# VH-VL binders against o27280, part 217

Target 1, 266 residues: o27280
Amino acid sequence: MDSMNVPEVLEIKRIVEESESVKTFIFSWDFRREVRPGQFVMVWDFRDEKPMSVSLIDPVRSEIGISIRRVGEFTDRVHGLSEGDLLGIRGPYGRGFELMGRDILLVGGGIGMAPLAALADEATARGMRVDALVAARTADELLFLDRLEAAGVNISTCTDDGSCGFKGFAHERLLTLEENHDMAAVCGPEPMMFQVMRILDERDVPAQLSLERYMKCAVGICGQCCLDDTGFRVCAEGPVFWSQELSRVREFGRYRRDPAGRRVPW

## First folded at step 10 (VH-VL)

Design G81 (framework fv_bamlanivimab)
Fold by ESMFold2-Fast, scan of step 10:
Structure G81 (fold): chain C 266 residues (1-266), chain A 119 residues (1-119), chain B 107 residues (1-107)
Amino acid sequence: as target 1 above (266 residues)
Amino acid sequence: QVQLVQSGAEVKKPGSSVKVSCKASGGTFRSYAISWVRQAPGQGLEWMGRIIPRFGKANYAQKFQGRVTITADKSTSTAYMELSSLRSEDTAVYYCAREDYFGYYFDYWGQGTAVTVSS
Amino acid sequence: DIQMTQSPSSLSASVGDRVTITCRASQSISSYLSWYQQKPGKAPKLLIYAASSLQSGVPSRFSGSGSGTDFTLTITSLQPEDFATYYCQQSYDTPLTFGQGTKVEIK
């Protein structure tokens, strides 16, 4: 077996509480297995396995971080763990982000800020200017603001209810921001990403978007995770796609697929 | 530009309490842990405890548990360290220090507060 | 508690000398080790974090190495402003602990 497809049992070295519903779990990592921002790993609690984006990549400290939102039985169990406890990690999987230019824009919604936080670290290390638009439904759901500030990122916030920053949706806030970016990276709910993509396309800003598609399989097989019109498989060909790839997909931003593969509206 | 500014020197009697303040300016106060580290004259550095302001949760070194209380006021971006039942051995310079986001090192230090315990 | 032991406790050196200070942890702390410089009457200043990463603004003559239990701080070509006390510190586990310090004095 490929060593990437076999879970390694790792000790939780540190836990950072990001919010009431989100924690970042930090592990020692052997960087002979390279990890790139935008890739994900399968997290195994010895009962069930779920995909999680890598939110911290630190080769100097030999660490990775995985940010997990508490949303169901699996994530509730993982949130009950303490430093010193064990989790299985396999991966990384998927295509990561590619950096280009000097000035970049990050647009993240909720937990979608997790892979973008790792990307911000890499962009800052390269000397790039990073602007981040951090969006959530409420102020309590805004993530990584302190971490992004520590990295030297220029931050704008947006909440649907107006409890912090701009009142409205991410795409509405984006219309009020400067248009001078060489590249954008976007991660969050698909309806948000679709609207953001349209604006970036009109501004002729190349964008990369990360799809948080549900994976049906836990063991080394991911043949059924796909985009409707193009046949892209999120775990094999994504999760990061360029905007020109997604503009041809009628499903993107309009329909999602349930675990059985049926189309349901957002 | 992060800066930590501590309260001024104190002279206390044995058995009394002292409360030292540490006001943070620049950057975000809430999510970074503030630690308290003391140094007796001619001695090394000794960690007393920390607080993460966003959660109001403090952790203490066992040696100081029950005698030290670390608190934070998010509205004024100020951390406090109160040490009770003072002894002559508590004569030291007390520093507040901000931990980096993950708690790996102290990236900013206050200027120190001299506390002298004498009869 | 994790005990941190530095060697030597003090040393005398001249400007231009190469200075080496060692730090040993009582158990493995991976790379969770930082080095600080302290001058008389001043707060400590971060020099090195994660065992070998140089803090922004710190001169390149300072370097750190090691992992697990054994760590080293090296100052190549000692300068007048480098006469100070140096401390190692582990952040692997609480309580956070420091070495006893190494005083670098002018010869």
Scores: ipSAE 0.000, ipTM 0.446, lowest interface PAE 14.7, mean pLDDT 84

Design G82 (framework fv_bamlanivimab)
Fold by ESMFold2-Fast, scan of step 10:
Formats: sequence, C-alpha cells, structure tokens
Structure G82 (fold): chain C 266 residues (1-266), chain A 119 residues (1-119), chain B 107 residues (1-107)
Amino acid sequence: as target 1 above (266 residues)
Amino acid sequence: QVQLVQSGAEVKKPGSSVKVSCKASGGTFRSYAISWVRQAPGQGLEWMGRIIPRFGKANYAQKFQGRVTITADKSTSTAYMELSSLRSEDTAVYYCARSEWYDYYMDVWGQGTAVTVSS
Amino acid sequence: DIQMTQSPSSLSASVGDRVTITCRASQSISSYLSWYQQKPGKAPKLLIYAASSLQSGVPSRFSGSGSGTDFTLTITSLQPEDFATYYCQQSYDTPLTFGQGTKVEIK
C-alpha cells in the first residue's frame, strides 16, 4: 500500500559523533519492517530529503543508525539537531549485501565504511571471519574502528598521508594483504572501488560494490541515479552490485555525472 | 562447456522420499550455482531452490521449505535435490540448471529426471 | 513473490511470420528478465538474458526488449524449428518465477 513511501516521523534517540564531520543518528525501529546492511533510507528534515545508508542495525535494542557526513546545506541543518528532535524516515530501499562463504573482506573508504560497519556486525554474528581494510585521507577520517574491534574484526588501515597504518591508497594496501577470501564487499569513492575491483577479479574473489551517487529521487523516478551503458538505476537496482555487473559499465571508475547529468572525469 | 547429467527416472509411493542427482562436468563447481526447477505434466516451470556449492549456501521457494533439501558434494561436482513426503501432485520432470553464482539466469540445463508418485 | 504473466497463452503462426510474445512483471525487475524455449520432451534452452542480450549460439532472428515491468520477445522470421513453448523468467529476486508459457503452434 505505499506505507514504505510515507515518511515516519521519528525522534532522534541518540547521536554519536564519529568524527569532526560525521555523526550517527540513532532511532527506535520496528523490525517488522526488515532492514539489511547495504540498504538506504530517505531522511526528511521537513524541508528537503536525502538518501542515507543504514550504518547500524540492532534488533536487540530495536534501533537503527544512520551516519551522515556534513557536505552541504541539508546535512549542515541535520548536524545542528539534538537528541529529542524529529526527522522523517522512509524506506528502507535498495538491495542489501549478500553474505556467502566462511570469510569476507571489507574494503571501505571514508563514509563508505558506514554500510560496511552494519555488514560487519551481521557477518560476525553469522560466525564468519571478517577482515576489514579501512582507508581514509588522514587518521582523523578513519571511521568505525572501535565498532569493528568490538565485533572481533581483523583490521588493516591505510591513509594517504601515512598518519595511520600503511601510507598509500586502499588498492596499494590490498596488494600487500592475503589473497584469498570467499567474497568481498567494497564501498567508498568510485575510483578506489574500481581499482580494488580489478585486484579482486584477478584473485578470483567475487565482490559486491555499493554505489552511493547523487541520489535525489524516490525509487524508480529520477534519471540522475543511472549508470552509463547498462541503464541501471542505482536507487532501483542497487546500490549494491556484483563486480561482474559493474565491469560492463564504461562510466564506472572513469567519470561521474553531476546533478544536471553532465559527465565529469574523476 | 559445462554439461549437467542427471540420475534416471524414479517411481515412488506416496509418503516416501526421492533424491535426484545432477553431476557437472566441463567446468568448475566454484563458479556456479545449481537451481532445481520442476514441471508437472502439461504445466509450466516451477523453481524449487538453488545451491551455491562453493559456499554450501542453499535457498528455497517457500512452497517447498521443510520438504526439499538441496545439497552439493564439491569432491564429485554433484548437486542433489531430495523431496520428502511425496504426493501425487509431485509427479513431474525435475531439472537441474546452472547459473553463475552471482546471477539467476540459467544457461545450462540437465536432461531432466522423471519422478512418478503412484500407489 | 514476483508474478510473471505472459500474453498470449498460445498462438498459431506460419513459417516466415513475425511472432511477438509479451511478459509483464507484478513489480519492476529492471532488465533482469530471461527468455527460454522448450520443445516437447526436452529441457528449456536459454535464448535471451538481461532482457535483450542474445545467448551465444542463438539465431539473430530472436530478440528481446523492455525494462521495468513490460518485456517482449520477437522472432522476426519464424522457422520450422521455432514451434515450441516460450517462457519468461525474472532474475531479479528469489524465489525465481516464470511466466505460464506461450505455445507457438503451426497454423
């Protein structure tokens, strides 16, 4: 009946400051509505709405968390809110990650660790061995390390400036890590994901990649959530794709589209 | 390149179980998922479930959950479908079919196994 | 479950005819649709995957089109070996579901 497409007005139960630019907003959630790692919700501040990945899924406490980076007018307003304030939430939307096998590699860049943190919780609860490569420009921008440690995840870090862990990019660090996992999940800047995908393909490690593009639409309505060559709509078909699907997309890793639909090189 | 060869026809009594095999050759079990699809006489195709042998991960249609078990033996590249509590309505040709494990279209099919349930 | 409905359930055609079969999904399945051909007593054979991609070894007279909820299989110049039953199948989500089939019979 479209109940998923009507925002529920929810009270902000708790706010966790993850970094200077990232906060996680926690809400009570009725788990009669399933939510899976890799899915997103539309967050409405009573003026504008934006898609946000679910970063915490806690059925024991009946809570979900949504991690938001401050990058513009909408997110600045949301960051100014306090516990007890109200936001509209509709969804979840999109396909989530699938877990297969006995071990999984997570590769996350910046805010891309948000959906992967939720996935790590599910994978560890399932009894899988989880290795995570957490990448950022600087040590202060590495996210969710405490959550991953608490979950028993084997963590490797890299920063562009060398301030924590390996000095370099995620794909350079990946070349120095063990080659065999049953599967991988990757989320971060598209050029990073493209390079990581190539290495995992060479190692015969099937990978799922999450694309968090300019998603200013309801599911299936907005053309801005569209990939080149294949016609996939990220909000309708994604945001999670297998690496073999993305290998058919000339746009992936080469250029992006701005809100007006113009091609912009990486 | 991959070929799927199924076990021979079975005649079973109501209430019994049947186990059908599907042997893959000409490829590797690691890259495939095996679906089981049945077809009753004069009827269409009905998906029962699927296994990804590399991961030992099986997934079933709700109609068959509790009665069907799909397994795989990686050492012999063989998938199995076992259906219990057989009824006359289970009389059908049972097919195994291959997809890449990350996709759902089925490009290689076994020859089919006729299962007849009669008293 | 995603329901797949084919139209027509049967049709009569002559060699050389253009044949069109349609398939409708109860919800959007993007381009995750396949077409199969089945001859009496034989296993189904994949013709088209991803709505419009022709399977290797399948004659070019077969083509698929559509996206979202509405899909079409076209045979541009029907041959004697094309008299068969055709099924669409959504590859979007489990359980996988098939249309009821379209029987193409000789006129």
Scores: ipSAE 0.006, ipTM 0.491, lowest interface PAE 11.6, mean pLDDT 84

Design G83 (framework fv_bamlanivimab)
Fold by ESMFold2-Fast, scan of step 10:
Structure G83 (fold): chain C 266 residues (1-266), chain A 119 residues (1-119), chain B 107 residues (1-107)
Amino acid sequence: as target 1 above (266 residues)
Amino acid sequence: QVQLVQSGAEVKKPGSSVKVSCKASGGTFRSYAISWVRQAPGQGLEWMGRIIPRFGKANYAQKFQGRVTITADKSTSTAYMELSSLRSEDTAVYYCARDDKYEYGMDVWGQGTAVTVSS
Amino acid sequence: DIQMTQSPSSLSASVGDRVTITCRASQSISSYLSWYQQKPGKAPKLLIYAASSLQSGVPSRFSGSGSGTDFTLTITSLQPEDFATYYCQQSYDTPLTFGQGTKVEIK
């Protein structure tokens, strides 16, 4: 708690370019502080602090990886860094994924594949059969395919524009898959997750979904992390929720909140 | 191919209670919510409430809060709607419907139960 | 509560006509809108869900459009079996609310 709430200044050990817009930053990590797939850390560039999901957990090399998509001023600055540069890291925070059963389906959209890639590593290490549906707008935005294949994951892809795999959205591709699973894990744009959750619920597949909403702090002291009806704070009680929990939340898939707390439709 | 079958018509006195049943056959009873919707003679549709059997959660329209109780028995795949303190204006056909709780489309409906409240 | 207003309350049409019914929500409901058909003495039947998705088994002459506050149900070539009352319904928030209905009558 105490040490987790103080940023540790860490050297960027290695940078992996996952795509034109996504990089994975790798740091040496002391695994006396356990990290689980689905958890996040606060990344501090000595000006701003932002939450980032852990995408690589490697106790053998004593490394963690954090995958960051270039979307704004903070991420643009971080993308400009080089190996040997310093970043502040605090955490991990949040509820991670739970694994159950023998077979798991992963459904990821865009950067949402980052926490799911870490989960895939853990699931395969435990001897589970892993199927992944990897979705993106275009083929260039499909992430971690080589890593998933190396781990023995059975991969299906879909792109909105049809540049790789099924042409269409993740939920449309999921409808054509006959395989049943003991559980599923889902991470990506909220409208995608909502549609996927609906299909999995109809199939009686218990699902965990990761909501990576904008957060100001990892300790959950800001109202922007709260969900309607439940009072869930994404950084404190999430970011991972079971579908049973989310089915009770009016906000999920329907609207988000602006800084003033007003409902804004998707 | 889920079907919903409701209990038969009822005639009740003012101040009494009525309990209508809705039995599901086929799969998906646990996967969807069951909504109750009524329609008074010559009037439109009015939502009363719903239950999500998997979670045991029931929600009610404010107008009926305190008078309506919606329950479900998973062992018999049957949902119930009990309305108390009946008034003449409660005379209506009462429908149960399978509610797609995520998109809220009511795709399977019971045949309806006529409830008449008269002295 | 979210108020749903349909227009018109009734209309007269002939077989083969194009019929449009509108539905307005008192606040934005995104695409959480369904359309139902009800014939006398029968339970309602779902036609359209999520504003524009056609329910399985419903003829393609039915279509839905709109988002936010303004929605339309269209029947492109009215058939004898289409004379009925039509209802819109929002599922954005509880209580779920229906429009007052539009009766489509033979001319």
Scores: ipSAE 0.005, ipTM 0.411, lowest interface PAE 14.8, mean pLDDT 83

Design G84 (framework fv_bamlanivimab)
Fold by ESMFold2-Fast, scan of step 10:
Structure G84 (fold): chain C 266 residues (1-266), chain A 119 residues (1-119), chain B 107 residues (1-107)
Amino acid sequence: as target 1 above (266 residues)
Amino acid sequence: QVQLVQSGAEVKKPGSSVKVSCKASGGTFRSYAISWVRQAPGQGLEWMGRIIPRFGKANYAQKFQGRVTITADKSTSTAYMELSSLRSEDTAVYYCARGDLYESYFDYWGQGTAVTVSS
Amino acid sequence: DIQMTQSPSSLSASVGDRVTITCRASQSISSYLSWYQQKPGKAPKLLIYAASSLQSGVPSRFSGSGSGTDFTLTITSLQPEDFATYYCQQSYDTPLTFGQGTKVEIK
């Protein structure tokens, strides 16, 4: 649509510091443009634009939140902004998560908890039982624990260094958790998601995985938002994919593509 | 091989109900939804709704909300579509079709069940 | 609801012809578009999914293209078995919706 393809200049209403490297930027939003958990927006700083997942959806306050990790020049510039400053936002884009069943599992690694936090809010509002496995390298990098707890989510944590919860990787912790869920939603580093997907497939749990690969556009004509072997375009068909689709993709968990389309190891 | 086999043709009176079955074989319901799509004589295809048998959860097109009920029996791998308060414009061929949970496409279809509504 | 409009409603062609059918969505559906072939008295058969992915077992003369709102199905060298009605379908949002169909007839 025309309105989705033109950036709207919005004022940063509030900034929440989630960790040393992650901030959530909150904007007033007109919910005549609906937003669902798992969708993304293009954030424009008047020089470059990058895709960012929506991490807060609050129709009651008429607000959305976008959580951004500091990982390069663009994100460094955005992190330097203050409440009252302006950013361009266009979207939302992509298909969101689909909730089904009564009992769901969320598995998030690092910033991958951002879209899952929005999903947790919706699932708990619908009266679903939500278990969340929150994974990070260290305790300081675990995200959204307070928000998940406030929503009534059953939280398990793991850190690579053992500084909080289970010492180990997300998939190792998952093996010690409940076997039965109606569905799962997974977002984080692709190697983590691949390992988690294999365990969920063995348990016969359908999973949705959010792939945050290199997106160059917010419309379906951009070939650089592609998965190898299947031709799926992440910004066009994703970022959310069912595990059955990803099990057919030979590159998933093995390599990624840079902006030029070249294969890059994880 | 995956097959969807539907029940036979039905002739019904206005105001009655019809229940059509769709038996799946050669595949699993683990990660699939069953949709119902109808086609009136000489007309195009119209989606009515779907069920994910694993969860027993159905959703419907608003046009049919309140008149259609889609159910599944996992023990027999059979999905059902019941349409109530039948009218002459409900005369159509009713198809079941398998879609993935992300609903990207319908890769297998039943042979169709002709339902005729007449007095 | 997302409305799907096909053009033309019908066309006449000869064996060996290149046939093009178009489908337009009332809003952007990215690449969530499938194409089906239906012969009289039979169920539809999937040809193309994800706008351009050829279904296993479907001849390579069939191809799909497009994204967003405008999509095309192409048959590069029409065969006798290709005379049928073709439907596009969006799977971007529920309710799932189909185009009205395009009938490909013998010239």
Scores: ipSAE 0.005, ipTM 0.439, lowest interface PAE 14.3, mean pLDDT 83

Design G85 (framework fv_bamlanivimab)
Fold by ESMFold2-Fast, scan of step 10:
Order: structure tokens, then sequence, then C-alpha cells
Structure G85 (fold): chain C 266 residues (1-266), chain A 119 residues (1-119), chain B 107 residues (1-107)
């Protein structure tokens, strides 16, 4: 019945200001088109289209939420919108998170908490025990703490500057947490995710990692695919990958690509 | 089931304009888009542009920008394609085709409108 | 613009033959590809959407495969009513673009 290809023009029902730089835009959604945590939509402001992770999935209220960080021209325009204004939404796209076991660890950095917040809701609804490590540069950049607490999530925080919780990086904090989880889900800056993945692999915890740059690979844009040192092109749908899939990608956590396809260190 | 019914064949002189209609009937009240696709005799299919009637926003292929205008009248569920400054190369069958908000494909198609440009 | 290239431009076949038509996109379009059949004097008819999904009412001898840049339409046992021109179309991005068409003719 429903196609992902053509944007539907939706009214912004509510805007939640998550921080100085992050807002969540909430829309009515027809759940005959299923949305899973870890999936994304293409957001169209009638000039440009960008992929954004779904951060709220609420079938009871028939709503989805999309959390957007202000980083450039497109996001500046979208942040200038008000309740009642219109945006085009198409999707959902991509491979979402899979849940298994009884005990899950979420590790999120900055805006990477957005898809993990939706996952936390689903995991708690299934009766799983959820531990979340929420990381940011400063206390003001920690996202979704009140929402996670309301959902019954056990929260640990860390900030680079020590303004809230553990002083240090996510992987340093992870080393001080209990080792026992049935699975993990990770989303944030690639260097953080790489370090976290290594620790989880040593602990034999299967992990799923969400890579924002691979969102375009999920809808078929080649510029987002990774080439390793041997010239092998990774052509799998993202944005969510198991850690075993990423272990063969030499570029992961070390390099990114500029518009010309040249390697640039993180 | 949605049906698309187009206006009848037209013969036009070079330099004139033609306006073809496409009326949608039946089916659901969900959002939809109408695309216009033309086909010159013995040639392939060429997308000209699209309109989402609910929003009133049209998009055009660059080749036709400045000569094509696509509009819609929501009250009559009718889309229009107007092509100006007609040349003999514009002789073609013009099709409208529907896609739903989430339908990535063209179904149904109108029956086609033959436009012949000759002196 | 995304360019769609079909191969071959035409082919001759007999009833009962297996026919394969290839479509290549100039960039990755994931699975956002449809196949259409057009008979002389008629509007195109949707056969396959989302690269591999068979449209309701279309015979099971038609199948689609592929993802990214390379796509294939297969007719496993050609019937008399299948002699037509076939078009691929990407629906990933605007402008929407079609392949140049493949004409399937009787030998």
Amino acid sequence: as target 1 above (266 residues)
Amino acid sequence: QVQLVQSGAEVKKPGSSVKVSCKASGGTFRSYAISWVRQAPGQGLEWMGRIIPRFGKANYAQKFQGRVTITADKSTSTAYMELSSLRSEDTAVYYCAREGTYDEWFDPWGQGTAVTVSS
Amino acid sequence: DIQMTQSPSSLSASVGDRVTITCRASQSISSYLSWYQQKPGKAPKLLIYAASSLQSGVPSRFSGSGSGTDFTLTITSLQPEDFATYYCQQSYDTPLTFGQGTKVEIK
C-alpha cells in the first residue's frame, strides 16, 4: 500500500528542544508503514533532503520523532521552523537494530543517542533490562537523560570535561562497568564506536553499531560506501551493522572520506 | 481503484502552446503525485515533471524547465501539463501517471494524449 | 541526473525462450527500480517494482533481480503476448529516468 520513495508532506505537530543544538520534531505517522529503531527517514525542506535517524516511535499516539543537530545550512533552516510548519518525509529506510537476550547495553555519543533512545523504548517494552552509557563533550550536550530515566533505564554518564559523571571518554567509562550483557548497541562518533567495539569484542558481547555515513548506502548512494586498503568496496545496507561485519573494514574508526573520495583522519 | 483519464488528441502549430488534462477518479483519498511522461514516435519514455496536488509543488526535468508548467486543481482531482513554444520535436504521446505518497512506481497510467505539431 | 542504460537495445526470440534484459544505473539506486512493458499503441504497464517485487496480476514467468547499479529482468519461458518493449526506471531521485528500452521481437 505505502511506498518509501515519494516524500509525504507532514505537519510538525510538536518540537522538543533537547539542547541548545538539538531539537526533536514530532509528526503524526501511519503505522501501517512500520518503523523500527535504527532506521532513518529522508527529511525534505523543499530545497534539500537529508537522512535523519528516527528517535521516537510511538504507535499508541501514532507519532514518530526525528532529532536533528544544528550543523549546517539545511539543519539551520529546519531549526528555524515552528509547530504547524511542513516538512517532507520519506522512508523509513535501512536496517534497524535486532534485539536478543534479556540484558542490553546502549552506548551513545552526542546525537548518536537519538536512535538509541528509540531502541531503549522498544527494549524496555519487551521486558529487557537496559543499561545506557550516555557520553558527550560537556554536560549540556548529554541527550535524553530524562526520557531514559522515565523508561526505567539504568543510566551512566561521562563527559570529556568531567562536567557530569565520569571524566573521560566512553570507552574509558565502559572499562569500569559490569562486563555482563547479552548484547550491545552503539551509536556516536566513529572513533568512539571503534574503541567501544574493541572492548565489547574482548568481552564476547555481540554488538550492533549504527553508522550515520552508511545511511546513504542503505538508499543506494555510493559516496557513503567504505573502501579498505585492498580496494574492497563494502556494499551492504546500513546503517546498523554487527561488529563482525565491521571488523573487516580497515577504515572504520580511523578515516573518513571527503567529497573527492580522499582519506581524511577523524 | 484509481483511473486516470486524459483529454483528447491535439494538432498544434509551431510556436503555440498545448494544455493536456488528466483527471483522477475512484480509489483512496490518500496523498498522491502525478507525473508527466512523453514518448515521441518510435522513441523511449521521457519524464517531464511531477506535481503533488495536496502541496501544489511541481518539479521539472531540467530539459523542460521554462517551457513546461504542471498544475493541479484539487477540487476536480485534475492535473494539467502545459507545454509552450511548441516545435516539431514535441510531437509525442503525453502520458500522466500516478504514484501514491509511498508508491515508488507508476500505476495507473492515463491512456495517453497524442500531440502533433505541424504547420 | 541518474542515467539508465539497457542492454540489449533489441533482441529476437522464440516462444519458450529464456529472455534476459539488463539495466545499469550511473550511480547506486539501492532497490528503487521498476520494470514496465509497453505494447504498440498502449500505455506502459508495471511488471516489477522495488527491483524484485512482482506486480499483482503479472505472470510468474517474469522476475527481477539486482541492487545498487546492476539489475536484470528475466522472462523464463517467453509467450506470444510477451513480444513488447521493456523499460527500466529509477525512482530513487528526481529527475526520474528511464532506460532507452529493449524491444523483444519474434525470430
Scores: ipSAE 0.000, ipTM 0.373, lowest interface PAE 19.6, mean pLDDT 82

Design G9 (framework fv_bamlanivimab)
Fold by ESMFold2-Fast, scan of step 10:
Structure G9 (fold): chain C 266 residues (1-266), chain A 119 residues (1-119), chain B 107 residues (1-107)
Amino acid sequence: as target 1 above (266 residues)
Amino acid sequence: QVQLVQSGAEVKKPGSSVKVSCKASGGTFRSYAISWVRQAPGQGLEWMGRIIPRFGKANYAQKFQGRVTITADKSTSTAYMELSSLRSEDTAVYYCARDDQYEGYFDPWGQGTAVTVSS
Amino acid sequence: DIQMTQSPSSLSASVGDRVTITCRASQSISSYLSWYQQKPGKAPKLLIYEASSLQSGVPSRFSGSGSGTDFTLTITSLQPEDFATYYCQQSYDTPRTFGQGTKVEIK
């Protein structure tokens, strides 16, 4: 516990450029400290720290990867780093995905594919059949297609603008896909996840969804990761939730909170 | 699956430059790197550099720094390798290959472009 | 730069033989090693990646092993189409480097 709350300063071993806005930073990792798909770490650049999902877990090579989208000052600074530079890593934190059955559907939107890429590796290693629906606004924002293909994943794509695959939203594409999955895992923008969850619920497919809400504190004591009507703290009880748990949360898919805690419609 | 198709054979004079193209086709859009590897007659494989065509980001082997330029036109899914100040020892078959960013293996490969430097 | 030393430079074998080719890195490269087959006048073909992972479509008689600095490619029950030159390649660091090649010739 105490060890998890002190950042370990790690050298960036390799940087993979996933898109113009997303990079994966790879570090050597001591797997005596276990990491599971769906968990996150706090990344510290010696000025600020932010939560980032673990996107690569490789105990054979003793490596983890953390995928970061460039969206603000912190992530701009991290994107300016090179191999050999140092970052502080604290964690892992949160509840990871659970795998069951023979067939899994992954539905990822944008950077939400990051934790699902790690899950895909674990699912294929267990001998599961993996189908992935990868969604983004444009073709340039589709992530991890090369990794998923290399892992033997059956890939479907969709983009809002039609620049790659199906033209439309993830839930619209999902309606055209086969209904035979033992479970699903979903990560992406909350409105997408809400619509996908409803379809999977109607199909009686148990689903796990990862909530990547704005967080000020990794342990959830500041209230920024709380869900409005349940009091769930995403970093303490999530970020991965079963669809049955989320179906009872009226906030999910309807509104979010800004940094001041005010309700903002999606 | 992605297929890589290269430009045709070239015969060049010493001191000139050659520009070889590598067009990716037949696959869905993906973020990958393209490596350039050459092979002199009867010799082994020598890595020259790579580019991520989607972003135009390139890096080079030290031996070729200052003489090689690798570029990409993402609108046509085409990578280019230009080698300047050609010498007889630059006579080789030049290959492009898709470079997996995570594992670093090369697959698929282009068919190769023979470049002969002679007067 | 990481130097890849491959041995032997050439070997003679008969159909049905077991062939072993060795590759040694000048420093630890973990499992970031691939093996390629090249036939005269053709581009190299990927056989093995991640030191031991067989590429789709490659016959099961090909296998790779090793980690760190020492790696081997094994061909069990050599077939006529296996007479070719074989190369190892490290992808642990840049520049990417290849072994000098092993030519497998008919005895």
Scores: ipSAE 0.211, ipTM 0.671, lowest interface PAE 6.2, mean pLDDT 86

